# VH-VL binders against q9umr5: the designs that were tried, part 3

Target 1, 268 residues: q9umr5; the task's number for its first letter is 35
Amino acid sequence: SYKPVIVVHGLFDSSYSFRHLLEYINETHPGTVVTVLDLFDGRESLRPLWEQVQGFREAVVPIMAKAPQGVHLICYSQGGLVCRALLSVMDDHNVDSFISLSSPQMGQYGDTDYLKWLFPTSMRSNLYRICYSPWGQEFSICNYWHDPHHDDLYLNASSFLALINGERDHPNATVWRKNFLRVGHLVLIGGPDDGVITPWQSSFFGFYDANETVLEMEEQLVYLRDSFGLKTLLARGAIVRCPMAGISHTAWHSNRTLYETCIEPWLS
Below, E stands for the ipSAE of ESMFold2; O stands for the ipSAE of OpenDDE; V2 stands for 0.75 times the mean of E and O plus 0.25 times the DockQ between their complexes.

## First folded at step 7 (VH-VL; framework fv_acimtamig)

Design t7 (at its last look DockQ between E and O 0.01; V2 from the best seeds 0.00; counts 0 for: pae E 11.5 > 2, placed apart)
Fold by ESMFold2, look of step 7:
Structure t7 (fold): chain C 268 residues (1-268), chain A 122 residues (1-122), chain B 106 residues (1-106)
Amino acid sequence: as target 1 above (268 residues)
Amino acid sequence: QVQLVQSGAEVKKPGESLKVSCKASGYTFTDYYMHWVRQAPGQGLEWMGWIDPDSGYTKYAQKFQGRVTMTRDTSTSTVYMELSSLRSEDTAVYYCAREGYDFWEGYYFDSWGQGTLVTVSS
Amino acid sequence: SYVLTQPSSVSVAPGQTATISCGGNNIGRKSVHWYQQRPGQSPVLVIYDDSDRPSGIPERFSGSNSGNTATLTISGTQAMDEADYYCQAWKSDTVVFGGGTKLTVL
C-alpha cells in the first residue's frame, strides 16, 4: 500500500490551495492517506520560520508514529525550507521522499508583489537593511532573504537559512546533517517560468554569485564542502532534479503533467 | 457580470429525490469550483459539497455522503445537486456558490445563487 | 472534525461597538472569512483573510484573528447592520461554517 503523504504549504497560502494535488493523488494512488497541514495560514505564514518549524514538527510526530514504514513530504515554496529544517532537527523522522516543489532552497533575491506590499519603500538592492536586522528577522521572508552583494551581512544576521545551509557555525551542525541524510530521496522541482522564486534555480540549490551569474548546485560552497549533505546524497543517487518550463508559481500543485512526471513516481 | 440562476421552488414528498439546477453566466464556467450550501428555516448555513466543473470530480460533506450527487453539464454551464431519500428535515433553501481565489485573499465565496426553497411535506 | 463556535446572538445599542467571536482550535493559524446575511437575502462577504474588506464594505467593519479566536468587530453599529453573521474557514479540501450569530441593534 502507499505511504502517507504530508503536504506543507507556502507563503500567504493555506491547506486548501492543494485540492488539485489531492485529487491527482486520490486518482492515481487510491487509498493513500494524505494530510495537508493547516498551520500558519495566510498572514501567519510571515511568522519566523523557526516558530513554523516547531509547530509543523508537533503536527507531523503523530503521523510519522502511526506510519513506521515511512512517510513522504511534499513541500511547496516557503514550505520547502520549513521541511528541510524539519528533516535536520528531527532525529527520529522517517521520511522517504522529500519533494521540494518550487522552493527557494538557496534563498530569494527578487522583487515580488508580496515583498512590495510588505516593504513598499524598498527594492531588492536595499532590502538587506531591513532583513538583516533583528526586527527584519522576525519575518519569514527575511529568514531566507539572500542578498548576493552583502554576503558578510547575510552570514552574520541570517537566523535561519545560513544555519540550515551550514554556512555559519553552530553547535548542532553535525547532528542536523546526520538527520537530513536519513531521507531516502530529495526530489527538486521548479522551472524558469515560475515568476516568483529568484533565481528560479534556487529550487535546485543554485544561486547568484556577486555578479548575479547563477552557479548551479555543484558549484556552490555548501555542496563542495558537503555542509548539510548534498554531495553525499548526490553520490548515493538520492537527488532527483525535475525541471519543467511553462508553470507559474501558483500552478505547480495544479498541473497534472507536472504531477505525473515529477511527483507521482516518488509516492511509493 | 457573474450570475448564478437557480431553478424554482419545489415541493417534495418524503422518500423522493430533489434535483436543483444552477446556471452560471458571465465567466468561464470550468475555471471555478461550485459549492452547494443549504439553510433550514431559522437555521445557519450548512455546507454540502463542491464540484470541479472541469473534471466533474466532487467532494461531499460527511453528513450527506451517500445521499448527495453533484453533476454538471459544460455545454449549458449548469451544475446540479441531487439529494435522495428526502426527509422533512431536508426542508431548506439550497444555494449554489462560486468559489473565488486570489493570491493575497485566499479562497472565499464571491457569488451566490438566489436560493431554491425545497419543502418536504408529509 | 473541525468546529467553529459562534454565540447565538449579540445585542448592541445603535452607535456602539458590536463584537462577534468565532472560536476554533488554533483558528489563529487559519484564514477566516465573514459573511453577512440580511433577512430573505443571500449571504454577502464582509471580511476576508481575517481582516480585509471587500470593495463597498464600510470601514466600521473590521476583523482580527489570533490564538483560538477570530473576531468580527462593527464600530458605530447602525440599524442596517442587523443581520446574521457567519465565520468560515477551510479544513483541507472541505468547508466549515460557524453556527451563525444574530446581531440585534436596539
Scores: ipSAE 0.006, ipTM 0.526, lowest interface PAE 11.5, mean pLDDT 90
Fold by OpenDDE, look of step 7:
Structure t7 (fold): chain C 268 residues (1-268), chain A 122 residues (1-122), chain B 106 residues (1-106)
Amino acid sequence: as target 1 above (268 residues)
Amino acid sequence: QVQLVQSGAEVKKPGESLKVSCKASGYTFTDYYMHWVRQAPGQGLEWMGWIDPDSGYTKYAQKFQGRVTMTRDTSTSTVYMELSSLRSEDTAVYYCAREGYDFWEGYYFDSWGQGTLVTVSS
Amino acid sequence: SYVLTQPSSVSVAPGQTATISCGGNNIGRKSVHWYQQRPGQSPVLVIYDDSDRPSGIPERFSGSNSGNTATLTISGTQAMDEADYYCQAWKSDTVVFGGGTKLTVL
């Protein structure tokens, strides 16, 4: 039988958004138990990401317990960060494939419709003033805001991304790395036509330097220092990069070609 | 110094089970994964699986799924490997090996037990 | 499954350079480790992370990894180097060994 699939949605998503994905999985892997976690939907997805991690952890533990052979995670957009953190804090997870579906894994630095809604008077260049405040860190979007021009503020104020990245020292860094490294495969999916994840390379742990030049994963300090295990995973052949053009952010979970090329191979 | 001391040689019959122990010393037992690797006479190394001594979490090679069980006793710093439904093909020297690591260089087997010969014959 | 391929045997005269290959699809993107096993003994790590030597391993042992081939090189081969050599890599959370190479010092 196929391993259960757990789906974690993104910002302002609902389980209905994944109807096509569920259909695809059912067609290609009949009998697969797919659970789209219905937590932190809508505006609740703005809650601090650590709170979300805790909630999702409570939901996945029973599922994992019933699946001793392992499970697959499909985590979309913001959900990809939640899942990465989840796998970092869980010392007993049994995730075979962690599929990061257009997730800002290395953070976000760009104007989006979501940002305009939440911060209508704020621009990308000034969002650090809000996001790196204690008040700002109460919002999920700010938990992975990564301003390349204010690295000191990011490192000191980011209560989520900087920690799970191991960019800031903390007592759990070693354990989290160990836990995350238990994953069988890390499947990174994204593309240049996403339109939301900025830069789109963030889905592949690429990101801006101080001049807003995009550097690849292998050029990032988190990789070079192997702070949370990326270098180790790559060396194991456990990282799969699946870029695809022509897909907008809201279509990653509803594109058949994308599914067949980037997702399906890792559900077996 | 790191030491891995395994239990003595065993003779088994087909259908029986073997259980080999590996006692670790000279380091923090729970900080390193332990692997089991076997070697049939005149053959190469064959990976069987690993156990996290801290959590007890295990990963087995597909070939041994359903037949192998790895456990640990933290109080004695000992890892056990049990293989059931033995066959003549299971005749081999069984090794425990510590998965060492370097922060920059990754994970490898830096220490090995002396090996345990298990002979399966009717 | 991921497979590492080694020659079954390599022969070298004393003082000459022995080269043992380990082939694998895009193995150059992986970290490869090498183990020496003398007759009747346990394996011993001789090279880790493609080219690094553990403490106590002679400098005549070196390693490289590129493309589809990892290579263990033993310069100035000595009689004591006669042994079986295994390359090893990871596939996800599983371990893969090469088939082993018997090095004979003539």
Scores: ipSAE 0.007, ipTM 0.526, lowest interface PAE 9.3, mean pLDDT 93
ESMFold2 (binder alone), look of step 7: mean pLDDT 93; pTM 0.947

## First folded at step 8 (VH-VL; framework fv_acimtamig)

Design t8 (at its last look DockQ between E and O 0.01; V2 from the best seeds 0.00; counts 0 for: pae E 14.6 > 2, placed apart)
Fold by OpenDDE, look of step 8:
Structure t8 (fold): chain C 268 residues (1-268), chain A 122 residues (1-122), chain B 106 residues (1-106)
Amino acid sequence: as target 1 above (268 residues)
Amino acid sequence: QVQLVQSGAEVKKPGESLKVSCKASGYTFTDYYMHWVRQAPGQGLEWMGWIDPSSGYTRYAQKFQGRVTMTRDTSTSTVYMELSSLRSEDTAVYYCAREGYDFWSGYYFDSWGQGTLVTVSS
Amino acid sequence: SYVLTQPSSVSVAPGQTATISCGGNNIGRKSVHWYQQRPGQSPVLVIYDDSDRPSGIPERFSGSNSGNTATLTISGTQAMDEADYYCQVWKSDHVVFGGGTKLTVL
């Protein structure tokens, strides 16, 4: 039998968004138990990411316990960060494939419809004033806001991304790294036509430098330091990068070609 | 305006099958999932399942698995719900309900059919 | 299975505030929707995503959701508000309804 699949949604998202994905999985892998977690959907997805991590942990623990052979995670957009954190804090997870579906794994820095809705009077260049405040950090979006022009504020104020990246020292960094390295495969999916994840290379742990030049994963300090295990995973051949053009952000979970090319191979 | 028009009331015997139709209009039929919900006399709402009109894929409540079949006809914008091996407990008003969507607020039932009474009696 | 618990009935005098609760484990982490069903009629959406109100629904209808309880509030209750009210959530790819609450306007 196929390993169970657990799906985690993104910002302002819900389990419904994965209906097509569920259909694809059922068609290609009959009998697969797919659980699309229905926590923190809609407006609730704005809650602090650590709160979400705790909630999702409570939901996945019993699923993992019933699947001693292991499970697969498909985590979309903001959900990808939630899942990475989840795998970092869990010392007993049994995740085979962690599929990060168009997630801002290295953070977000861009004007989006999401940001305009939440911060209508704020521009990308000034959002750091809000996001790196105690008040701002109560919103999930700010938990992975990564302003390349205010790296000091990011490192000191980010209560989530900077920690799971091991960019700021904390007592759990070593343990989290060890836990995350339990993953069998890290499948990174994203593309240049996403339109939301900014830069889109963030889905592959690429990100802006101080001049807003996009650097690749291998150029990032988190990789070079192996702060949470990226370098180790790559060395193991455990990182899969699957870029695809022509896919908008809201279509990653409903594109058949994408599924067959980037997701399906890792569900067997 | 969104309209869901269901077929008329039916009287059935135990062991028979019912098939209720729900004709949709006023929107793109294939863009919205359709659900079936029933309500026994004096009882609450009971979810039966959903169908994706675009693909025909379905999800049924565990209680009805093996007895319920949901189908659609895209040419007529109609969804069908068939329930077999009827029992007296299947006496209920059956509703089709459209799954609406708001980008910020998620998914909910924004439109309902008028209901179809099905009576199962010996 | 996930269960939503509602009181079987609530009574209010005209003009008073009616409160209908919907209990569920960590329901505050879920999006809750509410439906009104008048006698002999189909259900009608009155609140979605905890507190949002569809067009055409009076402002006296409001909703909240926290902890283990979602709440539908009807201020200035009118005779026409007498109906059954159902809360609803998603569970994975399943729909869960509460047992329903009969609101009587005295």
Scores: ipSAE 0.404, ipTM 0.780, lowest interface PAE 1.7, mean pLDDT 94
Fold by ESMFold2, look of step 8:
Structure t8 (fold): chain C 268 residues (1-268), chain A 122 residues (1-122), chain B 106 residues (1-106)
Amino acid sequence: as target 1 above (268 residues)
Amino acid sequence: QVQLVQSGAEVKKPGESLKVSCKASGYTFTDYYMHWVRQAPGQGLEWMGWIDPSSGYTRYAQKFQGRVTMTRDTSTSTVYMELSSLRSEDTAVYYCAREGYDFWSGYYFDSWGQGTLVTVSS
Amino acid sequence: SYVLTQPSSVSVAPGQTATISCGGNNIGRKSVHWYQQRPGQSPVLVIYDDSDRPSGIPERFSGSNSGNTATLTISGTQAMDEADYYCQVWKSDHVVFGGGTKLTVL
């Protein structure tokens, strides 16, 4: 039988959005137990990411306990950051494949419709004034806001992304790296036509330097210092990069070709 | 009370540079962006750029890119705007304007300096 | 290259209603701010976020914004309202001003 699959949704999302993905899994891997976590739906997805991590942790513990041979994670958009934090904070996780579906893994520096809904008159160049305040860090979007022009503020103010990236010193960094490294495979999915994740290479741990030039994963300080294990994972062949053009942000979990190419091979 | 006091009027020759100062008082200087806006005689307002006094980061209008430099001195709560390679069409009143913020309304100019007339003539 | 278009002048009789338009592509999806500039003076904010008034601005000043047009409306226009009026939006992290409208009270 196939390992159970746990699905974690993104911002302003719900378990219903994954109905097509569930269909694809059932067709190719019949009998697979798939759980789409029905937590922090809609507006609740704006709660601080650490609060979401705690809630999702409580939900995944019994699922992992019932599957000692391991589970897979499919985590979409903001949900990919929740899942990466789960892999770091859970010293007893048994995740084989972590499938990151167009997630802003190195952060976000772009305007979006939902960001305009929250902060309708803001733009990416001045959002740091909201996000890098204690009040702003109470919103999930600001927990992974990464302004390349105010890196000092990011490093000091980020309550989430800078910590799980090991970009700010903290007492759990060694344990979190050890836990993250227990994952079997890290499958990174995204593409240039996403339209929301900015830069889209954030889905592959790429990000802007101060001149808004995209540096690839291997050029990032967090990779070079191996601060949470990316260099180690890549060296042992555990990182899979699966870019695909022509897919908009809301279509990643409903595209059959993407599923067959990037997801299906990893659902052992 | 919020006050923005600019340096006095200047007369410049073509090819020279100007440097206008804007001294802020009555608020926490580093908490608010400062913009520079100019107005040629009989003309409308023309945005030149902004500076974040906390970081020194700037953004300039395309027309002025390469000629304008904005800086600040946090110890004196002062922003500066330099414009190089002056021409007669750079004759204008130069204003500093503080960017106000309201969570629901966003950003707008809530306070303006008195303006600095710069005349560029031979 | 986002452009805001204003009429160059508007004339109104005292006590009548003046309307000043600010045209822009999809401007209804942007927050529009309005500034009054009297001769020889610095601009003063009179409307922000399409329709909100700063403290001290008379209720006869109002604003609206939909589609491709934002409008500043001054009811009961007085001689002291004679000034230049500018609309302003953000385009990404740049500021765009309209060309300005000279309001004449005749």
Scores: ipSAE 0.000, ipTM 0.412, lowest interface PAE 14.6, mean pLDDT 89
ESMFold2 (binder alone), look of step 8: mean pLDDT 93; pTM 0.943

## First folded at step 9 (VH-VL; framework fv_acimtamig)

Design t9 (at its last look DockQ between E and O 0.67; V2 from the best seeds 0.00; counts 0 for: pae E 7.0 > 2)
Fold by ESMFold2, look of step 9:
Structure t9 (fold): chain C 268 residues (1-268), chain A 122 residues (1-122), chain B 106 residues (1-106)
Amino acid sequence: as target 1 above (268 residues)
Amino acid sequence: QVQLVQSGAEVKKPGESLKVSCKASGYTFTDHYMHWVRQAPGQGLEWMGWIDPSSGYTKYAQKFQGRVTMTRDTSTSTVYMELSSLRSEDTAVYYCAREGYDFWSGYYFDSWGQGTLVTVSS
Amino acid sequence: SYVLTQPSSVSVAPGQTATISCGGKNIGRKSVHWYQQRPGQSPVLVIYDDSDRPSGIPERFSGSNSGNTATLTISGTQAMDEADYYCQAWKSDTVVFGGGTKLTVL
């Protein structure tokens, strides 16, 4: 009997995007109950991430209650940040595998076509003026915008990422760390040909320093201080890193080899 | 420009099978799912299923499971829909519809074939 | 299973505003797309992702989606807008269409 799987989609995305993944799971793990959460679709994915976390929490509670032996999460792109926040705010989650599918876990700092659509007159070097304002924080993209050249503004203004990463002091940090550490495995998936996540190493908790040099997860302050449990998880052997080249951002959930290599082994 | 050209109208008898083709042009055939949608006379649109032309994988609406088969030929950029054990209720116009994708807006049907009228009569 | 409910018909005078509803449980959490079908013609996309217009669709076509109802709105309705209109949403890996609404312009 396989644990139920809960799927959380990304920015400008919907439950339909995961139809290939559903097929793969059904073939390799027949009888698995898979729920693709069907909320904040399309443009609604721009709503503040805390609003999305609240909505997804309400949807997840009854699913977890029906599965006392545990569930797995597969969370794509922006959805991986929603899921990590869920693991922090839920005192009673029973997640075994948290599978992060090309998610900007340390934030985003990249000029891409989707950024130009949303902010056509802005470049990544100037977007901090919009994103680190109260108005900008009402958009999900700005909730995880991480400008390495304006770190003081990021730390002061971020209503989401700086909090869930423990980069800004807050009264819930100890409880959130305890909750997150109840996860059985953290499976990090991403790759250099993603084309959207910038730097792509953000999917592995790597990120730019002020010179735009990518520091690995183990060089990040949030890891060194173990601010939300990342060092503890790694020491436990609970972090799996599964990079794969040749996959564009929209193809992570529709690649059979990626599924078999990086996802399937964790769907016990 | 995207074009979906379907095979011509057919007249069938109950118990026979129909097979409708949809030839795609103006885009990379394997990059877009193809859906089949039918419309009985005076009725609304009814989704039948999809095929992923890159893999050949399919999903069918429950109502048609066991009667419908969708296939494709990547060398001719053509999708086929076969419906077996025909009844008079299967009289309809059958459409192929291309699944479009936009990063911001997701998935929708952005192009439709001209439709194929299939009449099932004894 | 998931059902989208539309009125069977809507009538409007030329130049007035037509509204066509698409009801579904929690449809405001889904992306809704709208298709126009003129008599004897194939469907044509007129609104996608609740409120966006494809290239070539007049500004008088607009859409909204909240709660349990998505709405297609045609302002300044013209005789050429007379058609059947279908809403569509995704349910997991399948498709749901509304029953269709015949818009008449008197």
Scores: ipSAE 0.094, ipTM 0.648, lowest interface PAE 7.0, mean pLDDT 90
Fold by OpenDDE, look of step 9:
Structure t9 (fold): chain C 268 residues (1-268), chain A 122 residues (1-122), chain B 106 residues (1-106)
Amino acid sequence: as target 1 above (268 residues)
Amino acid sequence: QVQLVQSGAEVKKPGESLKVSCKASGYTFTDHYMHWVRQAPGQGLEWMGWIDPSSGYTKYAQKFQGRVTMTRDTSTSTVYMELSSLRSEDTAVYYCAREGYDFWSGYYFDSWGQGTLVTVSS
Amino acid sequence: SYVLTQPSSVSVAPGQTATISCGGKNIGRKSVHWYQQRPGQSPVLVIYDDSDRPSGIPERFSGSNSGNTATLTISGTQAMDEADYYCQAWKSDTVVFGGGTKLTVL
């Protein structure tokens, strides 16, 4: 039998958005038990990411317990960060494939419709004033805002991304790394035509330097220092990169070609 | 304006099949999922399933799995719901409901048909 | 299965505030929508995404959602507000309705 699949949605999203994905899985892997977690839907997805992590943890624990052979995670957009954090705090997870579906894994620094909605008068260049404040960090979007021009503020004020990345020292860094490394495969999916994730390479742990030049995963300090296990995962062949062009942000979970190429191979 | 016009009332016998139509107008037919919801006399709303008019994909409530079939005709902007092996308990008003979508607010039913009464009796 | 629980009936005097609850496990973490159904009519959306009001719906209709309870509030209730009200949410790719609440305006 196929391993159960757990799906986590993104910002301003819901479980319902994955109706096509469910159909694809059912067609190609009949009998697969797929659970799309319907927590923190819509505006509730703006809640602090640690709160979301706790909520999703409560939901996945019983699923994992009933699946001793292991489970697969498909985590979309903001959900990919939630899942990564989830795997970091859980010392007994049994995730085989962690599929990060167009997730800003290395953070976000771009003007998007989401930002415009929340902060209609702010541009990305000024958002650090809001996001790195105590009240700003009460919003999920700010929890992974990564301003390359204000690295000190990011490192000191980011209450989520900087911590799960191990960029700021904390007492759980070693344990979180150990936990995350329990994953069988890390499947990174994204593409240049996403239009939301900025830079799109963030889905592959690439990100801007101080000059807004995009550097690859292997050039990032988190990789070089192996702060949360990326270097280790890569070394043992556990990281899969699946870039795809021509896919907008809201289509990653509904594109059949993307599913067959980047998702399906890891659901066996 | 958005309009959903359903077929007329029907009287059926147990064991027969019903087929209700819902003609959509006032919007791009393939841009919105269509749902079917029924309501037995004096009872609440019961979700039956949805169909994607663009792809033809469907999802049915478990209760109706194997007995319900939803189809669409894009040329006439019409959705059909067929329910087989009718029972007296299937007596209800059947509604089609358009799925609305807002990027910030999610999915909900923003428009409903006028309903189709189907009576199943011996 | 996920269940939404509503009181069977609520009564209110004209001009008073009516409150209809919709209970569900961690419903505050879900998006809840409300529909009004007058006798012999089709349902009409009155609140979506917990608290948003469609155009054409009077301002006296409001909604909230937290913890394990979503709430539809009708201030200054009028005779025309007498109807059945249903809360609705999603469970995965399926729809869940509450049992409905009959609002009587005394």
Scores: ipSAE 0.424, ipTM 0.787, lowest interface PAE 1.6, mean pLDDT 94
ESMFold2 (binder alone), look of step 9: mean pLDDT 93; pTM 0.952

